# Ledger of designs, part 56: VHH binders against Profilin-1 (pfn-1)

Target 1, 132 residues: Profilin-1 (pfn-1), of Caenorhabditis elegans (q9xw16)
Amino acid sequence: MSGWNAYIDTMTAAAPSIKRCAIVGAADGSVWARTEADNVFKASEEELKTFVALFNDVTQVPAKGADIEGVHYVVPRTEESLIFGKKENTGFFAVKTKSAVLIAVYEGPNEVAAQVRKAVESMQTYLNNAGY
Below, E stands for the ipSAE of ESMFold2; O stands for the ipSAE of OpenDDE; V2 stands for 0.75 times the mean of E and O plus 0.25 times the DockQ between their complexes.

## First folded at step 7 (VHH)

Design u46 (from u1 with D111N; framework vhh_7pa5_2; at its last look DockQ between E and O 0.87; V2 from the best seeds 0.00; counts 0 for: pae E 2.9 > 2, SAP .834 > .668)
Fold by ESMFold2, look of step 8:
Structure u46 (fold): chain B 132 residues (1-132), chain A 123 residues (1-123)
Amino acid sequence: as target 1 above (132 residues)
Amino acid sequence: QVQLVESGGGMVQPGGSLRLSCAASGFTFSSYAMSWVRRAPGKGPEWVSTISGSGGSTSYADSVKGRFTISRDNAKNTLYLQMNSLKPEDTALYYCATGGPLPPPLPGEYNYWGQGTQVTVSS
């Protein structure tokens, strides 16, 4: 088994409001690791290929929104390597590194979103510093 | 229980070919990218190649590009590595793994490596 599962476990432990998450290839959306069992991350490879391509021009994403797991999210803001999506009491943070995109889907009020963002960005920083 | 069993290794002369197989069980094989990783004697693991879950996307380490071809048969839960134009530098124990290229280790994490399949290229 790859070591990418350890990144999934670390993020979900750091922010318990994360319900599902995945690590996918930035070039093609291929699944390197994901939550499984009761909380399977269910996005198809086709959907993920479209999703990761949003990072090619994040400035266009707020006008379009984003789809993950067949759910459409409003994207109120983006940063160069970060997309935040929101729908009702759920949301996601996605961050891009050199080779990967980390995706965390959470439930809860806006106060919870900061914990999720911190967990995902901590792993982004670790990977970036290692050249990934 | 997740199980990955490599086979197809052997001894060949430089310039020869081998095809490795990896039989997978205990997980949804078609949902995951798969990789080949190798370990030369006395060295740490080196990523060789990755294929997407559907098989539609592949990538290779520079040292093997043009010589190795990764493929998968999702109906048989089997991953393959076709190795052509083999060089002595390709001598290693070859493993299959789930996921993309090798991540940097997190503190306190251990990598699981099964038995692998030995490839020996001697002149």
Scores: ipSAE 0.361, ipTM 0.733, lowest interface PAE 2.9, mean pLDDT 88
Fold by ESMFold2-Fast, scan of step 7:
Structure u46 (fold): chain B 132 residues (1-132), chain A 123 residues (1-123)
Amino acid sequence: as target 1 above (132 residues)
Amino acid sequence: QVQLVESGGGMVQPGGSLRLSCAASGFTFSSYAMSWVRRAPGKGPEWVSTISGSGGSTSYADSVKGRFTISRDNAKNTLYLQMNSLKPEDTALYYCATGGPLPPPLPGEYNYWGQGTQVTVSS
């Protein structure tokens, strides 16, 4: 896919430990771009609609956790536009811009998590600066 | 390989109607939001409308709201744009694209649009 697919490629090149990722609409969770084939990001539209709504009040998320691809993640804390979670050797980072939510699922130890976080936050900054 | 083929454009008088189609192949159509984007002569691309993968959510640019309707037929891998009450300022090449509103280009990249379908509104 062209357009938003280039953003998926940029994030996965920056952090090779990203196993699956997607860019979804902030208003409705609709999929704009995602990893495909053996790395397909397979969250349902219904699940993504619920997930993006978590950004309406991130302070409530640690009490409930978050679901991505049918997997329930423990969310230890949140920042204003950042939700992240962990489940055993897997984890995710999700960041919100004005128009989009970027979600990256990774595997690996906490050292790997820092690289993934940096990749999604860099893209968040770029999109925010472009008015997205 | 993702392929998107637009059709249905033509010449109409102000107040007329046209229905555009976009035939999609090479990806799981029903999983992706789809958009219509247009380029008027001498102007950059303008986002027109987006529909979610299921068709349950739609959005429109203020310039077309109330006049245009986006829809999709996932069984046929086809996206549609029903354009009513057409105005001369709607004259443009119309393109379909995967995803939401047209993304900003990454440094060093251009958004390449295919052939598109020409809509001309004139008296």
Scores: ipSAE 0.603, ipTM 0.822, lowest interface PAE 1.4, mean pLDDT 88
Fold by OpenDDE, look of step 8:
Structure u46 (fold): chain B 132 residues (1-132), chain A 123 residues (1-123)
Amino acid sequence: as target 1 above (132 residues)
Amino acid sequence: QVQLVESGGGMVQPGGSLRLSCAASGFTFSSYAMSWVRRAPGKGPEWVSTISGSGGSTSYADSVKGRFTISRDNAKNTLYLQMNSLKPEDTALYYCATGGPLPPPLPGEYNYWGQGTQVTVSS
């Protein structure tokens, strides 16, 4: 396996509420690394291709929501390189770097969202600084 | 246990061709993008090419674009790299790896690849 798994482990360990993570190619949704052990990240390449394409125009995402792992999430708002969604006591944060999209799926009350966001954005910053 | 075994390397003259193979086991091969990486003597690892899990998308480093072709056979759990128009600067140990381009190293972390296959381009 590649060193991308270390990034998955880092994100997953950042907060107990984070259940599954994935790192995918920003251009094609190809899976570079994902959670495998207890909670497998299950999104298909086709689904991820559609998902990463949302970053081409994030302004339209709140109107339509986003799908991950066959689950439809409400997207309250977006930022240029950030898409996050909510469904009941679950949600996701997805951030885009130059070449990748980092996805973290979490479970818990709304209060845990801030920690999840911080985790993925921290990784985003790290990768961006490295040119990724 | 994840295993990646590279083969197909050798010595060729400039302008020659080689076809590398990578036999993968220990994980769901078709679920992951795969990449080729090379390491020349005295240099750091260099990303060469990436192919998506389905094989529907490919990308290449500028240095090899138009000369190298990455492909895969998911039924055989095998990754390939067709190298044409080889140049002396292509001389390196070639590795296959899961995922996209090489990630920056995290402190205390390492990339795990196969043993690599040596490609030497020399007149």
Scores: ipSAE 0.823, ipTM 0.908, lowest interface PAE 0.5, mean pLDDT 93
ESMFold2 (binder alone), look of step 8: mean pLDDT 85; pTM 0.862

Design u47 (from q2 with Y110D W111A P114I; framework vhh_7pa5_2; at its last look DockQ between E and O 0.52; V2 from the best seeds 0.00; counts 0 for: pae O 5.0 > 2)
Fold by OpenDDE, look of step 8:
Structure u47 (fold): chain B 132 residues (1-132), chain A 125 residues (1-125)
Amino acid sequence: as target 1 above (132 residues)
Amino acid sequence: QVQLVESGGGMVQPGGSLRLSCAASGFTFSSYAMSWVRRAPGKGPEWVSTISGSGGSTSYADSVKGRFTISRDNAKNTLYLQMNSLKPEDTALYYCATGGPLPPPLPGEDAFDIWGQGTQVTVSS
């Protein structure tokens, strides 16, 4: 009974390493839902606007990196609808649907990255199948 | 306590106008996109419009584009919907809600995180 927050909870619960998530509008970076309470997702609307715009040309992102929550991440590579970054033992995965960008911030060794990616891509697939 | 309270509904003739308001409390209003959703008799919820937290971006359903305008006053924690050129098919209970529209299907109250009680809009000659 929680709307988009249910999706946040689903992604957050998918892996212990996932600490914070957000669902934002792909066109404008508007926050539709975010992790709250003890580990709130802190990115500003302006930052998110800039972030979602990265999907307009993902090929340039590795050269520039990406910023989330005031943290600069190295982006090793990108895919058409996927941007992921790393910083020490932290990172993020962001996937784009037709209308939204799903973001998961995680903490842990590189080995946990696969599970985080699976979580966000599963949600991506679900939303895409729903026409979203 | 999070609360959304809609107002401004009423009965108007086709071609008329109404302005809906939604008073928000219990959360950081400016941090969230806000939406209007409506439910016509015998139909499921229909997304109407969404506005970004800052108010810098807006989107509309095709059915209302060009006629409705969503806006917000973050200082007053209030969301607005200006409805012009109203049609009988616009008759519905109108809700304000946090966030953007959920993908189909829209399971009523689960379509958005938080709903108000709604305000009735009736367009009839």
Scores: ipSAE 0.037, ipTM 0.318, lowest interface PAE 5.0, mean pLDDT 88
Fold by ESMFold2-Fast, scan of step 7:
Structure u47 (fold): chain B 132 residues (1-132), chain A 125 residues (1-125)
Amino acid sequence: as target 1 above (132 residues)
Amino acid sequence: QVQLVESGGGMVQPGGSLRLSCAASGFTFSSYAMSWVRRAPGKGPEWVSTISGSGGSTSYADSVKGRFTISRDNAKNTLYLQMNSLKPEDTALYYCATGGPLPPPLPGEDAFDIWGQGTQVTVSS
């Protein structure tokens, strides 16, 4: 079994407001691990390939937004390795490491968003420190 | 329930070939990248190769580039590893796994990796 499933479990335990999340390859958007069953992360490989390519130039993203699971999100701003978006009561945080992109979709107010961001960035830091 | 069952291993002489299979069930196979990982006698696990869910992209460890080919048949939920020009150092138990390259262990997780049965490949005279 995938050791990447433990990373999904760790993020969702740290921020229970994460509704769906995935870990995908930074080069191609291929899914390494994701939430399943009632919380299945539904993005296609084609959509994820397009999404991870946004990290090639994050400065372009606020002008056009980002699509995840067929939902178009407004992206207010980006950081070099962070894209986040909002649509009504839903939002996402996506962070890039050398090898992976971690994506977490959540629902709720700003307090929830802050917790989700912290969980995803903590995992990003751990992977970066390990050379991933 | 997710299940992965490896097969196709055996004993071959250096320069020989083998084709490994991994039968997957219990999840949407075509949605996941799949990898081959091996564990040589007395060593830890080593990532061998990864293929995207669609099969559109592949990657390989430097030690196997040009000799091994990863492929998949999504209609049959089966992952393959074609191994050519086998060398004694390829001797290992081979496992399939969902996802990309092996991640670093998380703090507080099991010290031991739990893998399925695997399939034994032995390359010797």
Scores: ipSAE 0.638, ipTM 0.827, lowest interface PAE 1.2, mean pLDDT 88
Fold by ESMFold2, look of step 8:
Structure u47 (fold): chain B 132 residues (1-132), chain A 125 residues (1-125)
Amino acid sequence: as target 1 above (132 residues)
Amino acid sequence: QVQLVESGGGMVQPGGSLRLSCAASGFTFSSYAMSWVRRAPGKGPEWVSTISGSGGSTSYADSVKGRFTISRDNAKNTLYLQMNSLKPEDTALYYCATGGPLPPPLPGEDAFDIWGQGTQVTVSS
Protein backbone atom coordinates (compact mmCIF):
# COMPACT_ATOMS: atom_id res chain seq x y z
CA MET B 1 0.00 0.00 0.00
CA SER B 2 0.93 3.70 -0.24
CA GLY B 3 2.28 5.80 2.63
CA TRP B 4 -0.82 8.03 2.37
CA ASN B 5 -2.68 5.47 4.52
CA ALA B 6 -0.28 6.36 7.35
CA TYR B 7 -1.56 9.96 7.14
CA ILE B 8 -5.14 8.72 7.48
CA ASP B 9 -4.19 6.62 10.49
CA THR B 10 -2.32 9.51 12.13
CA MET B 11 -5.27 11.88 11.82
CA THR B 12 -7.85 9.39 13.12
CA ALA B 13 -5.61 8.48 16.06
CA ALA B 14 -5.04 12.12 16.97
CA ALA B 15 -8.77 12.93 16.94
CA PRO B 16 -10.95 9.89 17.76
CA SER B 17 -14.09 11.89 16.93
CA ILE B 18 -13.12 11.66 13.25
CA LYS B 19 -15.45 9.04 11.77
CA ARG B 20 -14.31 9.18 8.15
CA CYS B 21 -11.54 10.98 6.34
CA ALA B 22 -9.77 11.17 3.01
CA ILE B 23 -6.81 12.66 1.24
CA VAL B 24 -7.59 13.72 -2.32
CA GLY B 25 -5.78 15.44 -5.16
CA ALA B 26 -6.33 19.20 -5.05
CA ALA B 27 -6.54 19.50 -8.83
CA ASP B 28 -9.02 16.74 -9.60
CA GLY B 29 -10.47 15.26 -6.39
CA SER B 30 -8.89 11.87 -7.08
CA VAL B 31 -8.76 9.70 -3.96
CA TRP B 32 -5.24 9.05 -2.68
CA ALA B 33 -6.34 7.47 0.60
CA ARG B 34 -9.47 7.16 2.71
CA THR B 35 -10.97 5.39 5.68
CA GLU B 36 -12.38 1.98 4.70
CA ALA B 37 -14.45 -0.94 6.00
CA ASP B 38 -17.14 0.05 8.53
CA ASN B 39 -16.28 3.74 8.12
CA VAL B 40 -15.78 4.00 4.38
CA PHE B 41 -15.50 7.54 3.04
CA LYS B 42 -18.08 7.31 0.27
CA ALA B 43 -17.76 10.45 -1.87
CA SER B 44 -17.51 9.97 -5.63
CA GLU B 45 -14.70 11.41 -7.74
CA GLU B 46 -17.19 13.82 -9.35
CA GLU B 47 -18.45 15.05 -5.96
CA LEU B 48 -14.85 15.46 -4.78
CA LYS B 49 -13.88 17.39 -7.91
CA THR B 50 -16.68 19.85 -7.16
CA PHE B 51 -15.68 19.97 -3.50
CA VAL B 52 -11.99 20.74 -4.00
CA ALA B 53 -12.92 23.48 -6.49
CA LEU B 54 -14.52 25.36 -3.57
CA PHE B 55 -10.98 26.31 -2.54
CA ASN B 56 -10.68 28.40 -5.73
CA ASP B 57 -12.78 31.06 -3.98
CA VAL B 58 -13.52 30.24 -0.36
CA THR B 59 -15.40 33.54 0.13
CA GLN B 60 -18.34 32.12 -1.87
CA VAL B 61 -18.67 28.95 0.19
CA PRO B 62 -20.63 30.25 3.24
CA ALA B 63 -23.45 31.44 0.95
CA LYS B 64 -23.96 28.03 -0.69
CA GLY B 65 -22.67 25.44 1.76
CA ALA B 66 -20.81 22.29 0.78
CA ASP B 67 -21.66 18.70 -0.08
CA ILE B 68 -19.60 15.68 0.97
CA GLU B 69 -20.77 12.04 0.89
CA GLY B 70 -24.17 13.24 -0.32
CA VAL B 71 -24.62 15.31 2.86
CA HIS B 72 -25.19 19.05 2.71
CA TYR B 73 -23.36 21.15 5.33
CA VAL B 74 -23.76 24.74 6.38
CA VAL B 75 -20.38 26.48 6.18
CA PRO B 76 -20.25 29.07 8.96
CA ARG B 77 -16.66 30.07 8.26
CA THR B 78 -13.77 29.64 5.90
CA GLU B 79 -10.12 30.63 5.77
CA GLU B 80 -7.87 30.76 2.70
CA SER B 81 -7.00 27.05 3.00
CA LEU B 82 -9.70 25.80 5.40
CA ILE B 83 -13.41 25.01 5.09
CA PHE B 84 -15.49 24.12 8.16
CA GLY B 85 -18.89 22.51 7.59
CA LYS B 86 -21.60 21.74 10.17
CA LYS B 87 -24.80 19.70 10.23
CA GLU B 88 -26.56 18.80 13.48
CA ASN B 89 -24.12 16.87 15.72
CA THR B 90 -21.67 16.31 12.86
CA GLY B 91 -19.25 18.38 10.87
CA PHE B 92 -16.14 18.38 8.73
CA PHE B 93 -12.86 20.18 8.41
CA ALA B 94 -11.13 20.33 5.05
CA VAL B 95 -7.69 21.85 4.50
CA LYS B 96 -5.81 22.44 1.27
CA THR B 97 -2.11 22.00 0.64
CA LYS B 98 -0.23 22.63 -2.60
CA SER B 99 -1.13 19.20 -4.00
CA ALA B 100 -3.85 17.78 -1.76
CA VAL B 101 -7.01 18.38 0.22
CA LEU B 102 -7.39 16.64 3.58
CA ILE B 103 -10.98 15.99 4.67
CA ALA B 104 -12.07 14.81 8.11
CA VAL B 105 -15.73 14.13 8.97
CA TYR B 106 -16.45 14.01 12.70
CA GLU B 107 -19.31 13.41 15.09
CA GLY B 108 -19.73 14.97 18.48
CA PRO B 109 -20.38 18.24 20.30
CA ASN B 110 -18.55 21.44 19.45
CA GLU B 111 -15.96 20.68 22.14
CA VAL B 112 -14.32 18.08 19.89
CA ALA B 113 -14.08 20.35 16.84
CA ALA B 114 -10.81 21.93 17.98
CA GLN B 115 -9.13 18.53 18.24
CA VAL B 116 -10.30 17.59 14.75
CA ARG B 117 -9.10 20.90 13.32
CA LYS B 118 -5.72 20.49 15.01
CA ALA B 119 -5.33 16.98 13.58
CA VAL B 120 -5.93 18.06 9.97
CA GLU B 121 -3.93 21.28 10.31
CA SER B 122 -0.88 19.46 11.68
CA MET B 123 -0.84 17.26 8.57
CA GLN B 124 -1.48 20.31 6.36
CA THR B 125 1.54 22.05 7.90
CA TYR B 126 3.71 18.97 7.50
CA LEU B 127 2.78 18.56 3.84
CA ASN B 128 3.20 22.28 3.10
CA ASN B 129 6.68 22.23 4.63
CA ALA B 130 7.56 19.25 2.43
CA GLY B 131 6.32 20.99 -0.72
CA TYR B 132 3.08 19.04 -1.09
CA GLN A 1 -6.52 -8.27 1.80
CA VAL A 2 -5.22 -5.63 -0.60
CA GLN A 3 -2.86 -7.19 -3.11
CA LEU A 4 -0.87 -5.58 -5.93
CA VAL A 5 1.15 -7.84 -8.25
CA GLU A 6 3.55 -6.31 -10.76
CA SER A 7 4.67 -8.04 -13.95
CA GLY A 8 6.11 -7.38 -17.41
CA GLY A 9 9.68 -6.51 -16.50
CA GLY A 10 12.74 -7.85 -18.26
CA MET A 11 16.05 -7.03 -19.94
CA VAL A 12 16.01 -4.71 -22.96
CA GLN A 13 18.44 -2.71 -25.04
CA PRO A 14 18.55 1.09 -24.82
CA GLY A 15 15.76 2.53 -26.94
CA GLY A 16 13.58 -0.51 -26.35
CA SER A 17 10.10 -0.79 -24.93
CA LEU A 18 8.35 -2.69 -22.15
CA ARG A 19 4.81 -2.74 -20.86
CA LEU A 20 4.34 -3.26 -17.12
CA SER A 21 1.13 -4.55 -15.56
CA CYS A 22 -0.19 -4.38 -12.00
CA ALA A 23 -3.01 -6.74 -11.03
CA ALA A 24 -5.06 -5.38 -8.14
CA SER A 25 -7.40 -7.16 -5.73
CA GLY A 26 -8.94 -6.77 -2.29
CA PHE A 27 -10.20 -3.20 -2.67
CA THR A 28 -12.38 -1.06 -4.93
CA PHE A 29 -9.74 -0.42 -7.60
CA SER A 30 -11.69 2.22 -9.55
CA SER A 31 -12.09 4.37 -6.41
CA TYR A 32 -8.37 5.07 -5.99
CA ALA A 33 -5.67 6.95 -7.80
CA MET A 34 -2.80 4.60 -8.65
CA SER A 35 0.93 5.26 -8.98
CA TRP A 36 4.11 3.69 -10.30
CA VAL A 37 7.21 4.05 -8.14
CA ARG A 38 10.70 2.78 -8.93
CA ARG A 39 13.81 2.05 -6.92
CA ALA A 40 17.14 2.06 -8.74
CA PRO A 41 20.16 0.18 -7.36
CA GLY A 42 21.53 2.06 -4.36
CA LYS A 43 18.84 4.75 -4.55
CA GLY A 44 15.71 5.61 -2.64
CA PRO A 45 12.23 5.34 -4.12
CA GLU A 46 11.34 7.66 -7.00
CA TRP A 47 7.80 8.50 -8.04
CA VAL A 48 7.19 7.82 -11.74
CA SER A 49 3.54 8.44 -12.58
CA THR A 50 0.02 8.73 -11.17
CA ILE A 51 -3.45 8.16 -12.69
CA SER A 52 -6.80 9.11 -11.14
CA GLY A 53 -9.42 6.49 -10.21
CA SER A 54 -11.49 7.19 -13.32
CA GLY A 55 -8.40 7.40 -15.53
CA GLY A 56 -9.25 10.96 -16.54
CA SER A 57 -6.17 12.61 -15.01
CA THR A 58 -2.50 11.59 -15.34
CA SER A 59 0.82 13.02 -14.22
CA TYR A 60 4.47 12.10 -14.73
CA ALA A 61 7.89 12.75 -13.28
CA ASP A 62 10.00 14.98 -15.53
CA SER A 63 12.50 12.16 -16.07
CA VAL A 64 9.92 9.99 -17.87
CA LYS A 65 7.55 12.54 -19.40
CA GLY A 66 6.99 11.91 -23.09
CA ARG A 67 8.43 8.36 -22.90
CA PHE A 68 6.13 6.60 -20.43
CA THR A 69 2.33 6.33 -20.49
CA ILE A 70 0.27 5.28 -17.49
CA SER A 71 -3.15 3.72 -18.07
CA ARG A 72 -5.72 1.54 -16.30
CA ASP A 73 -8.49 -0.89 -17.15
CA ASN A 74 -11.04 -0.69 -14.33
CA ALA A 75 -13.02 -3.65 -15.69
CA LYS A 76 -9.92 -5.84 -15.28
CA ASN A 77 -8.60 -4.18 -12.09
CA THR A 78 -5.28 -3.65 -13.85
CA LEU A 79 -2.83 -0.74 -13.98
CA TYR A 80 -0.32 -0.39 -16.83
CA LEU A 81 2.88 1.45 -17.61
CA GLN A 82 3.97 1.64 -21.26
CA MET A 83 7.69 2.38 -21.26
CA ASN A 84 9.23 3.57 -24.54
CA SER A 85 12.69 4.87 -25.47
CA LEU A 86 14.18 3.15 -22.44
CA LYS A 87 17.52 4.36 -21.08
CA PRO A 88 20.06 2.72 -18.76
CA GLU A 89 18.91 5.23 -16.11
CA ASP A 90 15.47 3.58 -16.14
CA THR A 91 16.98 0.38 -14.69
CA ALA A 92 15.07 -0.21 -11.47
CA LEU A 93 12.62 -2.35 -9.57
CA TYR A 94 9.16 -1.00 -10.42
CA TYR A 95 6.25 -1.09 -7.98
CA CYS A 96 2.65 -0.07 -8.22
CA ALA A 97 0.92 1.59 -5.27
CA THR A 98 -2.46 2.94 -4.36
CA GLY A 99 -2.71 6.68 -4.02
CA GLY A 100 -1.18 9.78 -5.46
CA PRO A 101 2.43 10.86 -5.74
CA LEU A 102 4.91 9.40 -3.30
CA PRO A 103 4.22 11.03 0.11
CA PRO A 104 6.93 12.42 2.36
CA PRO A 105 7.63 10.12 5.34
CA LEU A 106 5.87 11.11 8.56
CA PRO A 107 7.96 12.25 11.56
CA GLY A 108 9.45 9.19 13.25
CA GLU A 109 8.85 7.12 10.11
CA ASP A 110 11.87 5.97 8.09
CA ALA A 111 9.94 3.91 5.54
CA PHE A 112 6.42 3.10 4.40
CA ASP A 113 4.70 -0.03 3.19
CA ILE A 114 5.03 -0.97 -0.47
CA TRP A 115 2.96 -4.02 -1.35
CA GLY A 116 4.28 -6.49 -3.89
CA GLN A 117 7.68 -7.81 -5.03
CA GLY A 118 7.96 -5.31 -7.84
CA THR A 119 9.07 -6.15 -11.38
CA GLN A 120 12.68 -5.68 -12.49
CA VAL A 121 13.48 -3.57 -15.54
CA THR A 122 17.07 -3.74 -16.75
CA VAL A 123 18.26 -1.58 -19.63
CA SER A 124 21.77 -2.35 -20.82
CA SER A 125 23.70 -2.60 -24.01
Scores: ipSAE 0.555, ipTM 0.806, lowest interface PAE 1.8, mean pLDDT 88
ESMFold2 (binder alone), look of step 8: mean pLDDT 79; pTM 0.793

Design u48 (framework vhh_7pa5_2)
Fold by ESMFold2-Fast, scan of step 7:
Structure u48 (fold): chain B 132 residues (1-132), chain A 123 residues (1-123)
Amino acid sequence: as target 1 above (132 residues)
Amino acid sequence: QVQLVESGGGMVQPGGSLRLSCAASGFTFSSYAMSWVRRAPGKGPEWVSTISGSGGSTSYADSVKGRFTISRDNAKNTLYLQMNSLKPEDTALYYCATGGPLPPPLPSGMDVWGQGTQVTVSS
């Protein structure tokens, strides 16, 4: 097994409100690791290729939103390497490193969102420091 | 439960060829990028090659580019590595893995590697 699956386990342990998450290649959106079974992250390779391309110019994303797992999310604003969105009681945080994009989908109120964001950004920092 | 079983290694002389296979089970094979990774005696792991889930994109370490070809058969849940023009420096245990480049080590725990398949290139 890939050691990338251990990163999925680390993120979900840090923020139990993460329902589904994935680590994908920044260049092509290919799936390196994802949650499986009852919480499978089910975005297609084509959808993920489109999604990671959003990081080429994050300032354009709030005008059009973002699609993950066939669900259209409203993106209220973006930061340099962060795209996040909300749709009713679900939301996501996606962060880009040099080589990867980390995507976490969660359910719950704003208090839960803050914990998920912290977990994803902590992993982003760790990977960036490791040259990824 | 993910299972990956490597095979196809052996002993060859420099300039020879081998084809490695990785039989995958326990997950949706076509949804995952797959990689070949090798570990030479006394050295850390070295990433060799990656192929996307669809097979539409491939990448290679500079040390093997032009000599090795990664491919997959999603109907058979099998990953391949065709190795041509083998060199003594290619001698290593070869492992397949889900995902792209080698992940960095986590603060706790160690990576658990399977048995791999041994490739020995010597004259």
Scores: ipSAE 0.432, ipTM 0.735, lowest interface PAE 2.1, mean pLDDT 86

Design u49 (framework vhh_7pa5_2)
Fold by ESMFold2-Fast, scan of step 7:
Structure u49 (fold): chain B 132 residues (1-132), chain A 124 residues (1-124)
Amino acid sequence: as target 1 above (132 residues)
Amino acid sequence: QVQLVESGGGMVQPGGSLRLSCAASGFTFSSYAMSWVRRAPGKGPEWVSTISGSGGSTSYADSVKGRFTISRDNAKNTLYLQMNSLKPEDTALYYCATGGPLPPPLPDYGMDVWGQGTQVTVSS
């Protein structure tokens, strides 16, 4: 495996409420690392290619929502390099760096969501500072 | 258990060609991007090339663009690197790995799982 597995481990350790997550290429949505086994991140390469393309114009996303693992999420708003969605007690946070998109799917209330957001944004900052 | 076994290395003269293979097992090969990484004597690892899970997109380090071609056969769980116009600077142990370009190091992380590597020596 690549050293990107360490990034999956770091994010899930920082926010245990993350149920599934992945690190994918920003240009094509190809999977570099993901949670496996009972926590396997199941999105197809085709779905991920569509998903990462949303970062080309995040202002359009709230009107359409976003699909991850075949689940349609309502996206209430976006920031320049952040897309997040909700569907009842489930949700996701996705952040883009120069080279990668980090996606974390979680379950729980708003307090849990805040911790997941902090974990992915912390990793985004780390990668951006390293030129990724 | 993830296993990656590289082969196809050897000794060639400058301008020669080699084709490397990586046999993968223990994971869903077609779901992951795959990369070639090399390590020259006394140096750290250098990313060479990446191919998406479907094979639909590829990328290359500037040092190998136009000379190397990455490809895969998902039915055989095998990754390839066709190396043309080899230079002495390409002399290295070549590894295959899952994922994209080499990430920056993280404190207190686990160890990478790379294959055995295959030696490429370009010399007259």
Scores: ipSAE 0.558, ipTM 0.801, lowest interface PAE 1.6, mean pLDDT 87

Design u5 (framework vhh_7pa5_2; at its last look DockQ between E and O 0.20; V2 from the best seeds 0.00; counts 0 for: pae O 6.3 > 2, SAP .67 > .668, placed apart)
Fold by ESMFold2, look of step 8:
Structure u5 (fold): chain B 132 residues (1-132), chain A 124 residues (1-124)
Amino acid sequence: as target 1 above (132 residues)
Amino acid sequence: QVQLVESGGGMVQPGGSLRLSCAASGFTFSSYAMSWVRRAPGKGPEWVSTISGSGGSTSYADSVKGRFTISRDNAKNTLYLQMNSLKPEDTALYYCATGGPLPPPLPGEDYDYWGQGTQVTVSS
């Protein structure tokens, strides 16, 4: 049994502006869980491997930007375990835990971004406290 | 309806080998990482190994590195665990699971249910 789907459900319930999200392995970008059906998270395994490697040196990410689901985002800021990307009226927050990267793609005005960040960071904290 | 059916367990001497299989159906097998998890008598679940959806990346618990090999055949929707150099501490029920390593339970979850699994017994 896998409870990672429950984490997807918890994040989307906590921040309804999240349109798509995924939990992927921090070492290789492999998909542990993702939104499906009408809100399929569409990143390939190869793209996700490149994406999670950005956390190896987040200081270089603002100069490069980041790609998720074939979309290139400007990255105005990073923190050691967080990448924020923006494109038009959409954006993403990605946070790294010991073992995983949580990715949430949202749509909406900037007022919504703080809610999305808080949702992913609360799960990041929970997983880190549990050794994940 | 997601189904995962483990097989290939048995009794072996220390130093022996076994190959476990997991037949998967009801989902797009190649899109997801798969894991092996084991439960020793009287203990909670322990993550053993994870393989990416494509099969291009693998990871292992320290206790099994170098002895166990996870693999998958996406054409047959089957996950495998080759277990070599088996030790008595490898004795457990082995389960396959979709996704990465077992997450901790979310607050208020009833997490301690597992299906049938396949028994591996290594007796000295």
Scores: ipSAE 0.348, ipTM 0.673, lowest interface PAE 2.7, mean pLDDT 87
Fold by OpenDDE, look of step 8:
Structure u5 (fold): chain B 132 residues (1-132), chain A 124 residues (1-124)
Amino acid sequence: as target 1 above (132 residues)
Amino acid sequence: QVQLVESGGGMVQPGGSLRLSCAASGFTFSSYAMSWVRRAPGKGPEWVSTISGSGGSTSYADSVKGRFTISRDNAKNTLYLQMNSLKPEDTALYYCATGGPLPPPLPGEDYDYWGQGTQVTVSS
């Protein structure tokens, strides 16, 4: 989906710490768009299916963590439409829209997390208003 | 050669129903999200609905949510739009297109391919 690549580019460009992004279907984890080229988003469809299902009950996620791209992240807490994880100097933010899940994987100190969150939540709001 | 051919349009009274179809060829249908877009007289294109390649995810414009249902049969390379509780403001030329919309401006740049369109007229 060529049009969705624009959203990937927008999120990736939002902060230097953001390395890879993906937009996937909230219902089945199907990939709508992902970072490609030098720093490709590598999560499999099966993994993404499992990941998006976490939003069905976010309250259980902190207890078990979350896996993205074969990496296990600690999830300190969750919100209704937000899951974020940490591993050393890396992490991810995932937000759910009406029909999609936006994922951003970042590298950097904890201080960069705020920028990453802002990027994905801004996109979340944008897409929600657009009906997605 | 990519081809999209819409059908199923017509004239109905308010509250009526129509089912649009889009026959796709020339590409791996199941690999692409598909959308319905409409253009009312004197207005720009309006995104209506999108469905993922697998059919597992769908999205709708607020103006049609609860009334329209997008679906697809990948075995038949066909996209559908079930339109219920039609309103006069739903009158438009309806297009199927590959890909999904970006928020405005929409004009055709957000989709790879378009069909010729099928006319839907809702009038008493």
Scores: ipSAE 0.020, ipTM 0.308, lowest interface PAE 6.3, mean pLDDT 89
Fold by ESMFold2-Fast, scan of step 7:
Structure u5 (fold): chain B 132 residues (1-132), chain A 124 residues (1-124)
Amino acid sequence: as target 1 above (132 residues)
Amino acid sequence: QVQLVESGGGMVQPGGSLRLSCAASGFTFSSYAMSWVRRAPGKGPEWVSTISGSGGSTSYADSVKGRFTISRDNAKNTLYLQMNSLKPEDTALYYCATGGPLPPPLPGEDYDYWGQGTQVTVSS
């Protein structure tokens, strides 16, 4: 069994407005854990490999945007280990640690986005502190 | 209901080989990375190897590089670990898990319990 599923459960409990999320390998975008059933995170391994490679040079991302689950998001700006985007009433936050990338897709206004960002960054900090 | 069943362990002499299997059910096997993890006597769990969902990428702990090979058969929902040139230091219970390297325990979470695994003993 996946101990990474507990991380998915923790993030979704902390921010119930997360519609779908996943934890993927930073090197290859392989899926380690994701939401399932009615909330299944449906990005392909090929799309995720392309997505995690964006963290190699985040300064280029605002010019081209980012694709998650076949949806193209506008990325207004990036931080060193954070990519976030918007598409109408949906958005995402993706944070990179040494070994992982955490991706959360949400729906709602800026107040919802702030809670989702906090949940994802809290988990990023926890993993970084553990050397991940 | 995720179920993982390990098999293939046994007793071998140094320099011997074993092939471990992990039969998976209850989830879309090909969508997930899979790992082998071991717990040696007197030690905590140690990550051994990971393979991506497609099988296109693999990674190994330094202690097993060049000796162990991870592979998967997505048509059979089975993960494998071919272990060659076994050393006494490889003696451990071996477990399979979904995802990449072992995560750290979350507050209130206990990762000290793994299933039964499959025992590998390397001795002369």
Scores: ipSAE 0.689, ipTM 0.850, lowest interface PAE 1.0, mean pLDDT 89
ESMFold2 (binder alone), look of step 8: mean pLDDT 81; pTM 0.824

